# Designs tried in a protein design chat: VH-VL binders against q9h9l3. Part 326

Target 1, 176 residues: q9h9l3
Amino acid sequence: PRKMVAIDCEMVGTGPKGHVSSLARCSIVNYNGDVLYDEYILPPCHIVDYRTRWSGIRKQHMVNATPFKIARGQILKILTGKIVVGHAIHNDFKALQYFHPKSLTRDTSHIPPLNRKADCPENATMSLKHLTKKLLNRDIQVGKSGHSSVEDAQATMELYKLVEVEWEEHLARNPP

## First folded at step 17 (VH-VL)

Design DD18 (framework fv_amlenetug)
Fold by ESMFold2-Fast, scan of step 17:
Structure DD18 (fold): chain C 176 residues (1-176), chain A 120 residues (1-120), chain B 108 residues (1-108)
Amino acid sequence: as target 1 above (176 residues)
Amino acid sequence: EVQLLESGGGLVQTGGSLRLSCAASGFTFSTYSMTWVRQAPGKGLEWVSGISHSGEYTDYADSVKGRFTISRDNSQNTLYLQMNSLRAEDTAVYYCAKVPYYGSGSFDYWGQGTLVTVSS
Amino acid sequence: EIVLTQSPGTLSLSPGERATLSCRASQSVSDNYLAWYQQKPGQAPRLLIYGASNRATGIPDRFSGSGSGTDFTLTISRLEPEDFAVYYCQQRSSWPLTFGQGTKVEIK
């Protein structure tokens, strides 16, 4: 596989009134969509709001979850030195308390050619669900029991592959 | 070397109580989730209960909810299972097991098991 | 709860033969959340495979796992005398955690 991975994280609410987004699950897939990492993660702070409708996380998932500090080390070891693809990926990096080089980051929520192929305004921020339906003719994030971060990471990689050649050429001519 | 040693099993009457202990060594006990799995004579494996590294989160199989309580003492590197209102169908070898950081929810090291026999 | 059904219940083979064990789930299980265990009489189970295809530490390369969705397979490429045991699959994709009923690999 190419030195490119896709990531998607699920967050729960911690801190006052559950307003802080803390990492509670992370999925990483390789270029072909094979899972490299997928674990529930235990935040260091008390969980106030599981945000289950979106995260899919419930109290039982915390019983066998990997502590944040340890999970962060595992995840960073996978991401370091690779091109990392995500959708609104700044949220994932913030939850990981991690800064990935801009030159190795690909955010499918900010790729104008991808929006163009989906018949959307080039500078609009479109949801992963919308882009996946329009461009891959596939429904993700179905139902009300929460999202699958594996499904989201796989969809994100496939979306990037649709514009990879064009976008990598753009980045080579216009370095970040 | 990782070692888990169960104790506290034995013969108990229906409706009775028993407390199992699991002494852990060879790893940093306080940073790992732990579990209890049981096996009835001649039968397969059944997950019983689990506990997070700090003890904050616990869960139980429906068959034991309200009767069994999992707990841990990180200062003594010991896992416990308090069993109340025991029934004949609770007769089994009880194993304690460690939850790994890769493939969490599988169990990488197991104790030798302790036999609990519930008789009338 | 997800029910795991293993087949065959008993597999009778000779040393040197290939063993193929099946585990079928009643609902889709992410491959990352399926494990395989070996248990010998009078002993605790031993983790063989986690995440459907990853060998646990110290497990010989003759053991391999594969599969996705609802159909998973454990393969032992060339049976050694010490491999005659009961094998269990386990899922952690959905709570409660569940095990299959086991496949006994016995000497023919």
Scores: ipSAE 0.691, ipTM 0.858, lowest interface PAE 1.2, mean pLDDT 91

Design DD19 (framework fv_amlenetug)
Fold by ESMFold2-Fast, scan of step 17:
Structure DD19 (fold): chain C 176 residues (1-176), chain A 120 residues (1-120), chain B 108 residues (1-108)
Amino acid sequence: as target 1 above (176 residues)
Amino acid sequence: EVQLLESGGGLVQTGGSLRLSCAASGFTFSTYSMTWVRQAPGKGLEWVSGISYRGEYTDYADSVKGRFTISRDNSQNTLYLQMNSLRAEDTAVYYCAKVPYYGSGSFDYWGQGTLVTVSS
Amino acid sequence: EIVLTQSPGTLSLSPGERATLSCRASQSVSDNYLAWYQQKPGQAPRLLIYGASNRATGIPDRFSGSGSGTDFTLTISRLEPEDFAVYYCQQRSSWPLTFGQGTKVEIK
């Protein structure tokens, strides 16, 4: 019954001054960290800002990218009915223009036991990079040429596994 | 069935020009990225150029950049490769190929190829 | 650019035998961006595997792909007569797109 995946999306800037975040890459991994989906995605609107230092997206990645509408369908088919783990996952769901049930959503930026293990205030929003370094002793998002959404999704799943038993018990007693 | 038919190949002298065409059928051409891949006689595969589904984004191998231009006409379901300043090293069979929605950057269907021979 | 080196250059086997083909990348390749192709004499290439391990539509299950990082393998569990061909690996982990030099699988 308890199928679980982790997701991380990369966004580029579209719209006025590049302020709108549009999906440009999505990675999904299973419980063991194996890649289920990883594709570049072509936004329907003109890209104003590639945000390359964070997204890793460059113009050349758009040549073979999957159109947004098609990619969205593929991604939602993978996510539907599963427990979906992410970090600040509301941003990913917003970019996908998708609502995932709260009861099946796990956001590693909002899990008090995870912050507690990292010696951080329970209600603070900590970055994925910080939590991964503190709890897994691993450096991710290294360098200035952009993040790997696969690396981020894998780290996010491993972080959740540290608190999975405790947090699932909490959610069973306190349904969202 | 998906079918890609290349045409426009032939014999041309160094410094000359040729325009290759690829007629697509059996799928919604206007929604897929397309590519050109070449193969010199007895040699391996070399990616030449790619184009997004609306033609907004294109890219080229360094060996052809500035000399070749990829384009498409979605109303006619046709992909083009304009080749200028041809060199002997451009002699190859040129394939057009379709980019799938899964495994983007691999090529799921290929045409039969058209031979381009560049000589002095 | 990422250089893909295939080995062996030629693999001589009999029908019914297992074929194992290697592809080594000069830099790490995301496993979702490695593909394998089959090419028979006088024909266009045919996509076999994408994303290192996913069979393309219509490809028999005797073909399998594996690997990650810099080392990738294509396995044909029991060679059929129609499997004698040249095989190419390809990456799209970084631009430009590159292919390996090919491995020829021929009848012993």
Scores: ipSAE 0.661, ipTM 0.835, lowest interface PAE 1.1, mean pLDDT 90

Design DD2 (framework fv_amlenetug)
Fold by ESMFold2-Fast, scan of step 17:
Parts: C-alpha cells; structure tokens; sequence
Structure DD2 (fold): chain C 176 residues (1-176), chain A 120 residues (1-120), chain B 108 residues (1-108)
C-alpha cells in the first residue's frame, strides 16, 4: 500500500509590504506522527514581515535555515508518490511551488465526513484548531508566540485517521 | 574532502581584541550556514555565534552579545569572529563548524580549533 | 534556555560492553533537533547522531540514538577501544543552541 504523510508549512512575508507568502518552515510526519522532516527554510528574497504571531518564525531561526531551493528538493523527494495530508494544503503547495496529484492529496479542511463528526456544516471550511479541539479534545496553536508546524502536522494526520476508511472508500468510488 | 582551518588565536590581555579566521575548502561554502563553538579548558561545549549562508542573518550567545561580531567573506571562503572587550571567561578553544542541510543546527564538520587565552 | 543534563557524568566500562548514555532536557525538544557528538582527547567533536536517531555518514552501526520529548539516549552496543571518549548531546529546538555537560566513557 501507498505510504501516507502529513505536512504543515509556515510562511513569512516577502516582497512589497510583505504581501508575498514565502516558505520559512516545513514539517512532515508519517502515519504514526513521527517527524520525517522539520527544517527552517531561508527564502531567496528579503523577509519584510516574519508574521511571528502565526508562523512562530523569528530572525534567529534564519541563521541555520536551509536555502529554499535545497529544502524544496528535500521536501518533494519525501512527498513524491505518497498520499499527502494537510489542512488548507493548497497554501502549502503554493509556497513550495509544487503541484501534487489530486488523487494523492487529502485536505482536512474539505472532507465533509470530518465536519459532520464535529457538528459543523459539511461544506464549511473549519480551522485546524477548531476541528482538533472538537474531535481530539486537544488545544493546539496556544498562545501568541506562533504555531508549531510539527504539532499542526501531527494533529492533521490524527484528524484524517478519524475518517480514513470512510473517505478512502468514497474516493475509490468517486475519483477526484 | 571538507576542511576547516582556524587561525588567529593566542594570548591577549583582558579588555583586548582578537580576530579569528576559519578557512573553508571541499564544499560550496557560499551555500552553507556556519557557526563558532568554544570549549573552555576541561569544560564542555558552548555555542558562541552563527551566520546564514549569505551573511544576512547572525545571532550570538548572550555571554558575547555586543562584544563579538561574526562575519564571512564568501569570495574567499573564509569565516571570521571579531572578539572585543575580552574577559578571562572567554578563554577557550574556538572551533568553526559547518551546518548541514539535514539536521540543520547540528554541526557535521569541525575545524581543529584555535586556543584563545585571556589573562590579566 | 533549554538545559540538557547528561548522566552519568562518568561511565567506566570494558571493551565489549554496552554503553547507555542519557540526555534529559528541561523542556520538550523536537526529535529532529537533537544531536550527539563524540570528542576524543586533543580532537574536535565529531557528529554521531542527528535528529535523535539518524546516524551521520561514516558512523559505525554500533552507535544508535533514541528518545523523544525530554528523554534521549545514545547507545553503543559493543564498545571498541576507540569509543572511549566524551559524548555530548545538543539541541536546536529552542534558541539559544545548548549542549549537555558531557558524559565521559572511560576504560575500567
């Protein structure tokens, strides 16, 4: 069977007024939640806005960060041929400048059975924090010092496991 | 093969200054972050300072902030540590080390070290 | 500042025995950011393990790392004469980067 991983990325603001979202950290975990990748990533452009409240990124993290081109190659090598789980994962793929096959992509922000279990409208986009609290009784993204992409990736994988059997059967009958 | 060679250590009086150099070869120096780690005689390892591959980002241990400056010359494949206002507790062997792309923040290759002795 | 505490301070063993070295963190350390180093007398440190359990290139398979959260272990399954040295753990999970105080593995 095809291996499954979960991904979560943190972005910082580059370009005019920090409006461009550039990759600054990526975490990838396996099915059991073990970390396969977790590195700070140095954007090729000057960082204008660290967005620390959400990203958890500070100037000090850039000191030992892996250059974007190198990090991208490492990450894509891990993702290729695997089922990739994420939350609002299109943002992560955009930051990676990467297109992953839809048939191998699982977005926990767009899985109707998952929203159903959380007593939310099936087609609503719910935050990772909300779904994790409702379904796993766990508080993530606590405080004002930024999010942990490892914590987010682990929570995302655990959320997907709640609907995995049901959703994989749905996708087999209704390929994207 | 990767090689790092430190130089510039020696005996200096308290309040004095010293500049350490680290000559790098065997890898693409311009694309790797570098660090300085020191070890006082008979003691353990202490991280001193780090610098990104471009030189744009630097950071320092609190014990040396305001006194030490890390820099690099990518055209000469050389890392520097300018040490000012030296104190007796700065006495140590100073190592330069390379930061790998996997397990970044660990240090995969180290120089032989250069001894800095600060006395009154 | 995350403080790394290594134990024991000194481990006296004979060649052929198994060495188990502990590194405990004052707060949780991400697995991907814990490393182990070996330092022989008069030499620079050598990277042994990165990311808690990944062996660095050229490191013999008798060296292994394990652990997560606050409790990490370096194991040398069968000590060779060349393995008698000081071992340091290191974290980059939080800034500043910190090292443990070291464990000396010495001949009994």
Amino acid sequence: as target 1 above (176 residues)
Amino acid sequence: EVQLLESGGGLVQTGGSLRLSCAASGFTFTTYSMTWVRQAPGKGLEWVSGISYSGEYTDYADSVKGRFTISRDNSQNTLYLQMNSLRAEDTAVYYCAKVPYYGSGSFDYWGQGTLVTVSS
Amino acid sequence: EIVLTQSPGTLSLSPGERATLSCRASQSVSDNYLAWYQQKPGQAPRLLIYGASNRATGIPDRFSGSGSGTDFTLTISRLEPEDFAVYYCQQRSSWPLTFGQGTKVEIK
Scores: ipSAE 0.660, ipTM 0.846, lowest interface PAE 1.3, mean pLDDT 91

Design DD20 (framework fv_amlenetug)
Fold by ESMFold2-Fast, scan of step 17:
Structure DD20 (fold): chain C 176 residues (1-176), chain A 120 residues (1-120), chain B 108 residues (1-108)
Amino acid sequence: as target 1 above (176 residues)
Amino acid sequence: EVQLLESGGGLVQTGGSLRLSCAASGFTFSTYSMTWVRQAPGKGLEWVSGISYTGEYTDYADSVKGRFTISRDNSQNTLYLQMNSLRAEDTAVYYCAKVPYYGSGSFDYWGQGTLVTVSS
Amino acid sequence: EIVLTQSPGTLSLSPGERATLSCRASQSVSDNYLAWYQQKPGQAPRLLIYGASNRATGIPDRFSGSGSGTDFTLTISRLEPEDFAVYYCQQRSSWPLTFGQGTKVEIK
């Protein structure tokens, strides 16, 4: 079969009152959790709100950051033709201004069997932190210095592996 | 292809000032982040300062903060380092270097360096 | 700031031998942000490895990097005469950017 990767992006606030979410970091890991991509990305618009509590991004990270247009090209080259796993992945794709085929997309925030294993309502949107703690007995996103997109991408891949066989069979019978 | 050429180094007295220049060619200077790294005689490498491709974002090593200013002129393809209140410990070869798009935490091309000697 | 400690300080080896250089970080470093440089007397540093294990353009296959967390290694599988130089590791996992103190690979 098709190669699989997991992605997690960090966004900062741009535009009026920092309401627009712009890509500022992207991490991609392979099936085994090895890092394939991890770069800070400089948005084309002025950063109004770093959202550091969640993004982990500070002004100094922008000094060596890759321009958005270049980073987007690099990332899309890695994602094309692969099964892409993410958590609330529509936000990542929106920040990348990218359309990935639904048949090759796996969103761990919308996999009913995964919620069921965590004793959560099947149709609820649970946080990556909660699912990782419940199912992998691992604490992620700890502290007040922001999230690690590498850690989040690795956790997301491991969560998907817990339901991979069951969910791939479901998708084969019920194509999106 | 890619060429970085530093200039402006020389002998200066403690408390003095110097401005270093780095002339870039062979790549689209305006789209790459740039850095200054120095090396004291017989010693290792020390990062000094960095600047985003737009010039909007800059950062400095604590040892030079408040005394050195990095800037760039994208129309002239030139990187600058303004050094004020120079100290003996600032004596070093100063390299300008380019930040790549793949592996942006590294420096893929370096200039030949320019020697700054600070004496009393 | 993250301190990078390189060991040994000096490696005395002959052409054809394997060189193994260590770089230890005082705090965890993402392998994606660990680089290695080679510097010859009177010359600027040359990028060898970025992201802990990726060879830079034009770097011979005999150079390889590995490691994660706090322990990183640069290996030169079969030393050539031109490989006798000083080698530096560098991290950007945390700001400020820092370099190790260097390992000198010299002729025995």
Scores: ipSAE 0.677, ipTM 0.854, lowest interface PAE 1.1, mean pLDDT 91

Design DD21 (framework fv_amlenetug)
Fold by ESMFold2-Fast, scan of step 17:
Structure DD21 (fold): chain C 176 residues (1-176), chain A 120 residues (1-120), chain B 108 residues (1-108)
Amino acid sequence: as target 1 above (176 residues)
Amino acid sequence: EVQLLESGGGLVQTGGSLRLSCAASGFTFSTYSMTWVRQAPGKGLEWVSGISYGGEYTDYADSVKGRFTISRDNSQNTLYLQMNSLRAEDTAVYYCAKVPYYGSGSFDYWGQGTLVTVSS
Amino acid sequence: EIVLTQSPGTLSLSPGERATLSCRASQSVSDNYLAWYQQKPGQAPRLLIYGASNRATGIPDRFSGSGSGTDFTLTISRLEPEDFAVYYCQQRSSWPLTFGQGTKVEIK
């Protein structure tokens, strides 16, 4: 197996007015796009806002969800020591209450060569949906039923592969 | 070893009520979601109801919604299904099952089932 | 609700033969939320496969699952006498949770 995985998390709103983002689903895929982890996760606090339009999460998904403490342990065992690819991945790590070394982190929302290939400004943060359509000619996050974190993780890995050689060379010359 | 033992099944008249119990052992019951699945004689499997580990979230199949109530007592390691307004169509073997942490929404351990027969 | 259609309804085979069981969903089953169960007469179901292709604990390697989207397959590479049973697929991709109607694998 390769030492690289891609992750995408879905968050729901907890706390006052649902302003706190709490982990409610996590998907992890390997280099080839095979699913290594995909579970609904039950936050320790009461869910105020499911954010279903974006998260795809409904009350029914919480019935069989894995408790946060258990899910976090499972996820961290998969991520530790690997190169982890994500899109706006800081939000995922924050929801996991986890620090992943910057040297092993690849954020497809902050890779200038990727934006350049998509004919987008290098300094802009482009959405996963836009980059995937432009560079892979594939529509993701279609409809109003919420996003598939597996689909998003797979697309993120495929996007990274387009710049992997160039970006790994850049990081070797310019260590984070 | 993981064990689930259902009880409380039997013969009941249409419109009657029955409470099923599922005694769990061999795992930390309070940290796992649980489910009830039924099987009518000679037919396939039908999901009935599920409950989160703390009991805060429950859901039901449309066929039983409003009539059945799932609950749990984590101090006694016991899952319950309160069945009200029973119909002939509720006749089935009722299984309790454990929801695993990997592949949640599948059911990794099942009890042997308890038969509920609803007659007029 | 997602309807799972299993085919064939009955497979008549001999020990040593390969069994291939189909499960088709009425709409896409996303994110590999597809499981397979084995049930023998008078017994509770037994989990075989979860996430379309992952074998459950203690399941022999002659059992394998594959497929994505709407088409899923359970394969038993070489039938043993104890494998003659009814097999059910199940999805958790959409609520409510649903099962297929079952495929009976019987001795020819």
Scores: ipSAE 0.623, ipTM 0.825, lowest interface PAE 1.4, mean pLDDT 90

Design DD22 (framework fv_amlenetug)
Fold by ESMFold2-Fast, scan of step 17:
Structure DD22 (fold): chain C 176 residues (1-176), chain A 120 residues (1-120), chain B 108 residues (1-108)
Amino acid sequence: as target 1 above (176 residues)
Amino acid sequence: EVQLLESGGGLVQTGGSLRLSCAASGFTFSTYSMTWVRQAPGKGLEWVSGISYHGEYTDYADSVKGRFTISRDNSQNTLYLQMNSLRAEDTAVYYCAKVPYYGSGSFDYWGQGTLVTVSS
Amino acid sequence: EIVLTQSPGTLSLSPGERATLSCRASQSVSDNYLAWYQQKPGQAPRLLIYGASNRATGIPDRFSGSGSGTDFTLTISRLEPEDFAVYYCQQRSSWPLTFGQGTKVEIK
């Protein structure tokens, strides 16, 4: 009886030319879409590029942000032992400097039945925005002021629910 | 027991300066963001300024930007607000407050406040 | 800037009665970023609720928060004498941080 949550993170650019992706916001929702966690996070390294068009992060969000070490502990406490759903979720885990067991990980960018329902090639990596529009008839990530990680996490959970029964059965027969 | 004690308020003339202090105890001051919030006599609350735990990130309300400077001394567990070019509109009780790790951007503990009166 | 409008401005009630205070935002506020405060005359504000519905440490269970999007409510199920005060909502969903204008709960 493992519980399921969905996660989405926002990253900013640190390091040389801002090419390193560092965690700056994390949202976690439960199966019903209720928010369990949503905090701005202060990277330990100097922020070179806020990537605001995509992340929605600005300098003012850092003033009251939770330090990375503290936020990481809070987030891992929520994720441990649960089935974690995400879209291109390896990027989120990398930013968290965290390993989550593959058997408990569900990546909606790599679920062939989900692509099939959206009339997309089964092995293509489709964006969260495209799948959500095709399958849920909802527009997310609208505008140029940044994405909402809460909105993205909620959409990701709803997408997974469309194929949950089929995909869990597949995984039981073909353990990762 | 978390405790915040403000000091430095008083009567000043327009164009003058004051420095407010907030002494913190009962928590690891150096790991928490801090804020200043003010309240004009008989009015509501207005956020003034905030500072990250290490002091690198600061921000200000547009009404005080360029005139006020927030700073902190983590070795002395003290928060400061340097107020320059004071205006009559800056007359208020000034509170320092602590930012929690859950529900960040709300303020879980407040000091008693210090009154700043600006007159001509 | 998100404007928070509280209603009513003044609520006149007797001890033992239920108080319902409203806070309406000019645009959507994330649940995790709405808080409620209590302020008594001559005192600093006291955090009651954070994340729209979570009681802060030491806050009695007669206080509850609810709502999402643009409509939020603070409920006091059975007023005690010490509950007569001014109440403020606050958001951090958008910068700058803003507070509502306050609702005064006064004895009838």
Scores: ipSAE 0.665, ipTM 0.842, lowest interface PAE 1.1, mean pLDDT 90

Design DD23 (framework fv_amlenetug)
Fold by ESMFold2-Fast, scan of step 17:
Structure DD23 (fold): chain C 176 residues (1-176), chain A 120 residues (1-120), chain B 108 residues (1-108)
Amino acid sequence: as target 1 above (176 residues)
Amino acid sequence: EVQLLESGGGLVQTGGSLRLSCAASGFTFSTYSMTWVRQAPGKGLEWVSGISYSGDYTDYADSVKGRFTISRDNSQNTLYLQMNSLRAEDTAVYYCAKVPYYGSGSFDYWGQGTLVTVSS
Amino acid sequence: EIVLTQSPGTLSLSPGERATLSCRASQSVSDNYLAWYQQKPGQAPRLLIYGASNRATGIPDRFSGSGSGTDFTLTISRLEPEDFAVYYCQQRSSWPLTFGQGTKVEIK
């Protein structure tokens, strides 16, 4: 079997009015939920909006943060050649300025069987928080101090495991 | 060979000021975050201050906040700690240290330290 | 502020023995942000372990780190004369950065 990892990134707002999403933290876990990578990342552009309520990132976290170019290289070495699981993962790849093959990408926000298990419409894009509560009976992203990307990556892997056999069989017969 | 060399320590009166320097060599100083850690005689380690590779982000321990200022000159490969309104409890060996790219919550290379003694 | 409590305060052992040092955090610490340092008298600290379990460059394999959450351990499998020193754990999972009070490993 091919190695599988789950990823979750936190972004801050850069550029005009903070509208650009720039990578500021990345967490990667293995199949069992063990942390392979978890670093704060310093964007090359001035941070206009920390988006702390969602990102959990504050100015303090930038002090020891890894420069974007270095962090990107580290992250890509972990992701390359592996099945990468994420939730709304296109946003993570965009922040990483990275293209991962669709055949090796698993997006828990776009897996119809997963929505079905959660009693949600198959074509709806459900939040990670909602799916995790419904299917794992676990509350994540609690409070107003921001999300833990480690917690989110771990939840994402566990959600994928619920449909892994079924979804891998579907993808083998219907390549993306 | 990574080298960090602190200087500027010495005896200073309570309420006085002192500026510490840390000369870096053997690595691309401008691309790494740096920190100051102190150790009072016979005591443990206490983080004092940190600065991002660009110098745009700084932070301080509550005990020194408002009195100490960390800065860097990437063109000279030098880290600074400006210490104002010094108190007896600031007496310590002050170390500068480098933040690695792998395990960024640790400090992989340290200088030998410079002793600051604050007396009345 | 996360408080790191190290135990024992002093560990008296002979060369060749196994040393087990504990570090307990007052709140959960991400294992990626826990480090261990060694300090000998009159010297600067030396990084031993980062990310709870990864040996720093040049560190002998007799040193190992383990743990997660609030409980972390540094193990020295067979003490060498050079290993008698003070050991500190450190976290950066939460601000401010904090160190434990240290464990002294001494000859007995």
Scores: ipSAE 0.641, ipTM 0.841, lowest interface PAE 1.4, mean pLDDT 91

Design DD24 (framework fv_amlenetug)
Fold by ESMFold2-Fast, scan of step 17:
Structure DD24 (fold): chain C 176 residues (1-176), chain A 120 residues (1-120), chain B 108 residues (1-108)
Amino acid sequence: as target 1 above (176 residues)
Amino acid sequence: EVQLLESGGGLVQTGGSLRLSCAASGFTFSTYSMTWVRQAPGKGLEWVSGISYSGQYTDYADSVKGRFTISRDNSQNTLYLQMNSLRAEDTAVYYCAKVPYYGSGSFDYWGQGTLVTVSS
Amino acid sequence: EIVLTQSPGTLSLSPGERATLSCRASQSVSDNYLAWYQQKPGQAPRLLIYGASNRATGIPDRFSGSGSGTDFTLTISRLEPEDFAVYYCQQRSSWPLTFGQGTKVEIK
């Protein structure tokens, strides 16, 4: 089988009024939840809004951050040819300015069987926090100091593993 | 191949000032974050200050904040630490070090260090 | 601030033996932000391990790192004469960046 990884990114606000989401941290874990990549990333544009409540990113993190162009190359090298799991993963790929093949992409915000297991409507987009609490009995994204992208990537992988057999069979019969 | 050479250390009196330099070679200095770490005689390592590759972002340990200023000249491949209002407790070997692109919480290459002695 | 406590303070061993060094954090540390350094007398520190378990460039395979949360370990499987040195752990999971107090590995 193809190797599988899970990804979660944190974005900060750049551009006019901080409305553009720019990559500022990326975490990637393997199937067992071991960290393969976790770096702070310095956007090419001036940071207007750190969005610290959600991103967990502060000015101090930018001091040792990897330049965007370099980080993007490292991340893409890890993702290429692998099944990549994420939650609302389109936002991560957009921030990376990257296209990953749909056949190798798994988005836990759009897997009907996962919502079904959580007693949620199959067509609803549920938050990672809600699904993780309901299905894994684990509290993530606690408090107001920001999210841990490592914690989010690990939770995302574990959520996918709950439906992996069923969903892979579905995708084999209904290729994206 | 990668070399970091510190200079500017010496004996200085309490309340005095000193400027340290770190000359970098063997890598593209302008694309890497840099740091200063010190070690008091017979003691362990203490992080002092860091600076982003562009010089736009800097930070300092609480013990030196307001007294030390980190800066860099990417055209000359040189890192600086301006030390003002020096105290006896600032006596240490000062190392400059490079921050790698992976493992950004670590320092992959270090200079040989320069000794700063502060006495009254 | 996260305090890193290393143990033992001094480890007396002979060449060929296995060395096991501990680093305990006062609070949970993300393993991606834990590193180990070696420092020989009169020399600058040398990066050995980053991200708790990744060997730095040029570091022999006898060095390995493990651990997560609050407990981290550096292992040297077969001590060589050049391995007798002081070893430091370091975290950047929480601000400010801190180092452990060091473990001295000395010849028995």
Scores: ipSAE 0.566, ipTM 0.822, lowest interface PAE 2.0, mean pLDDT 90

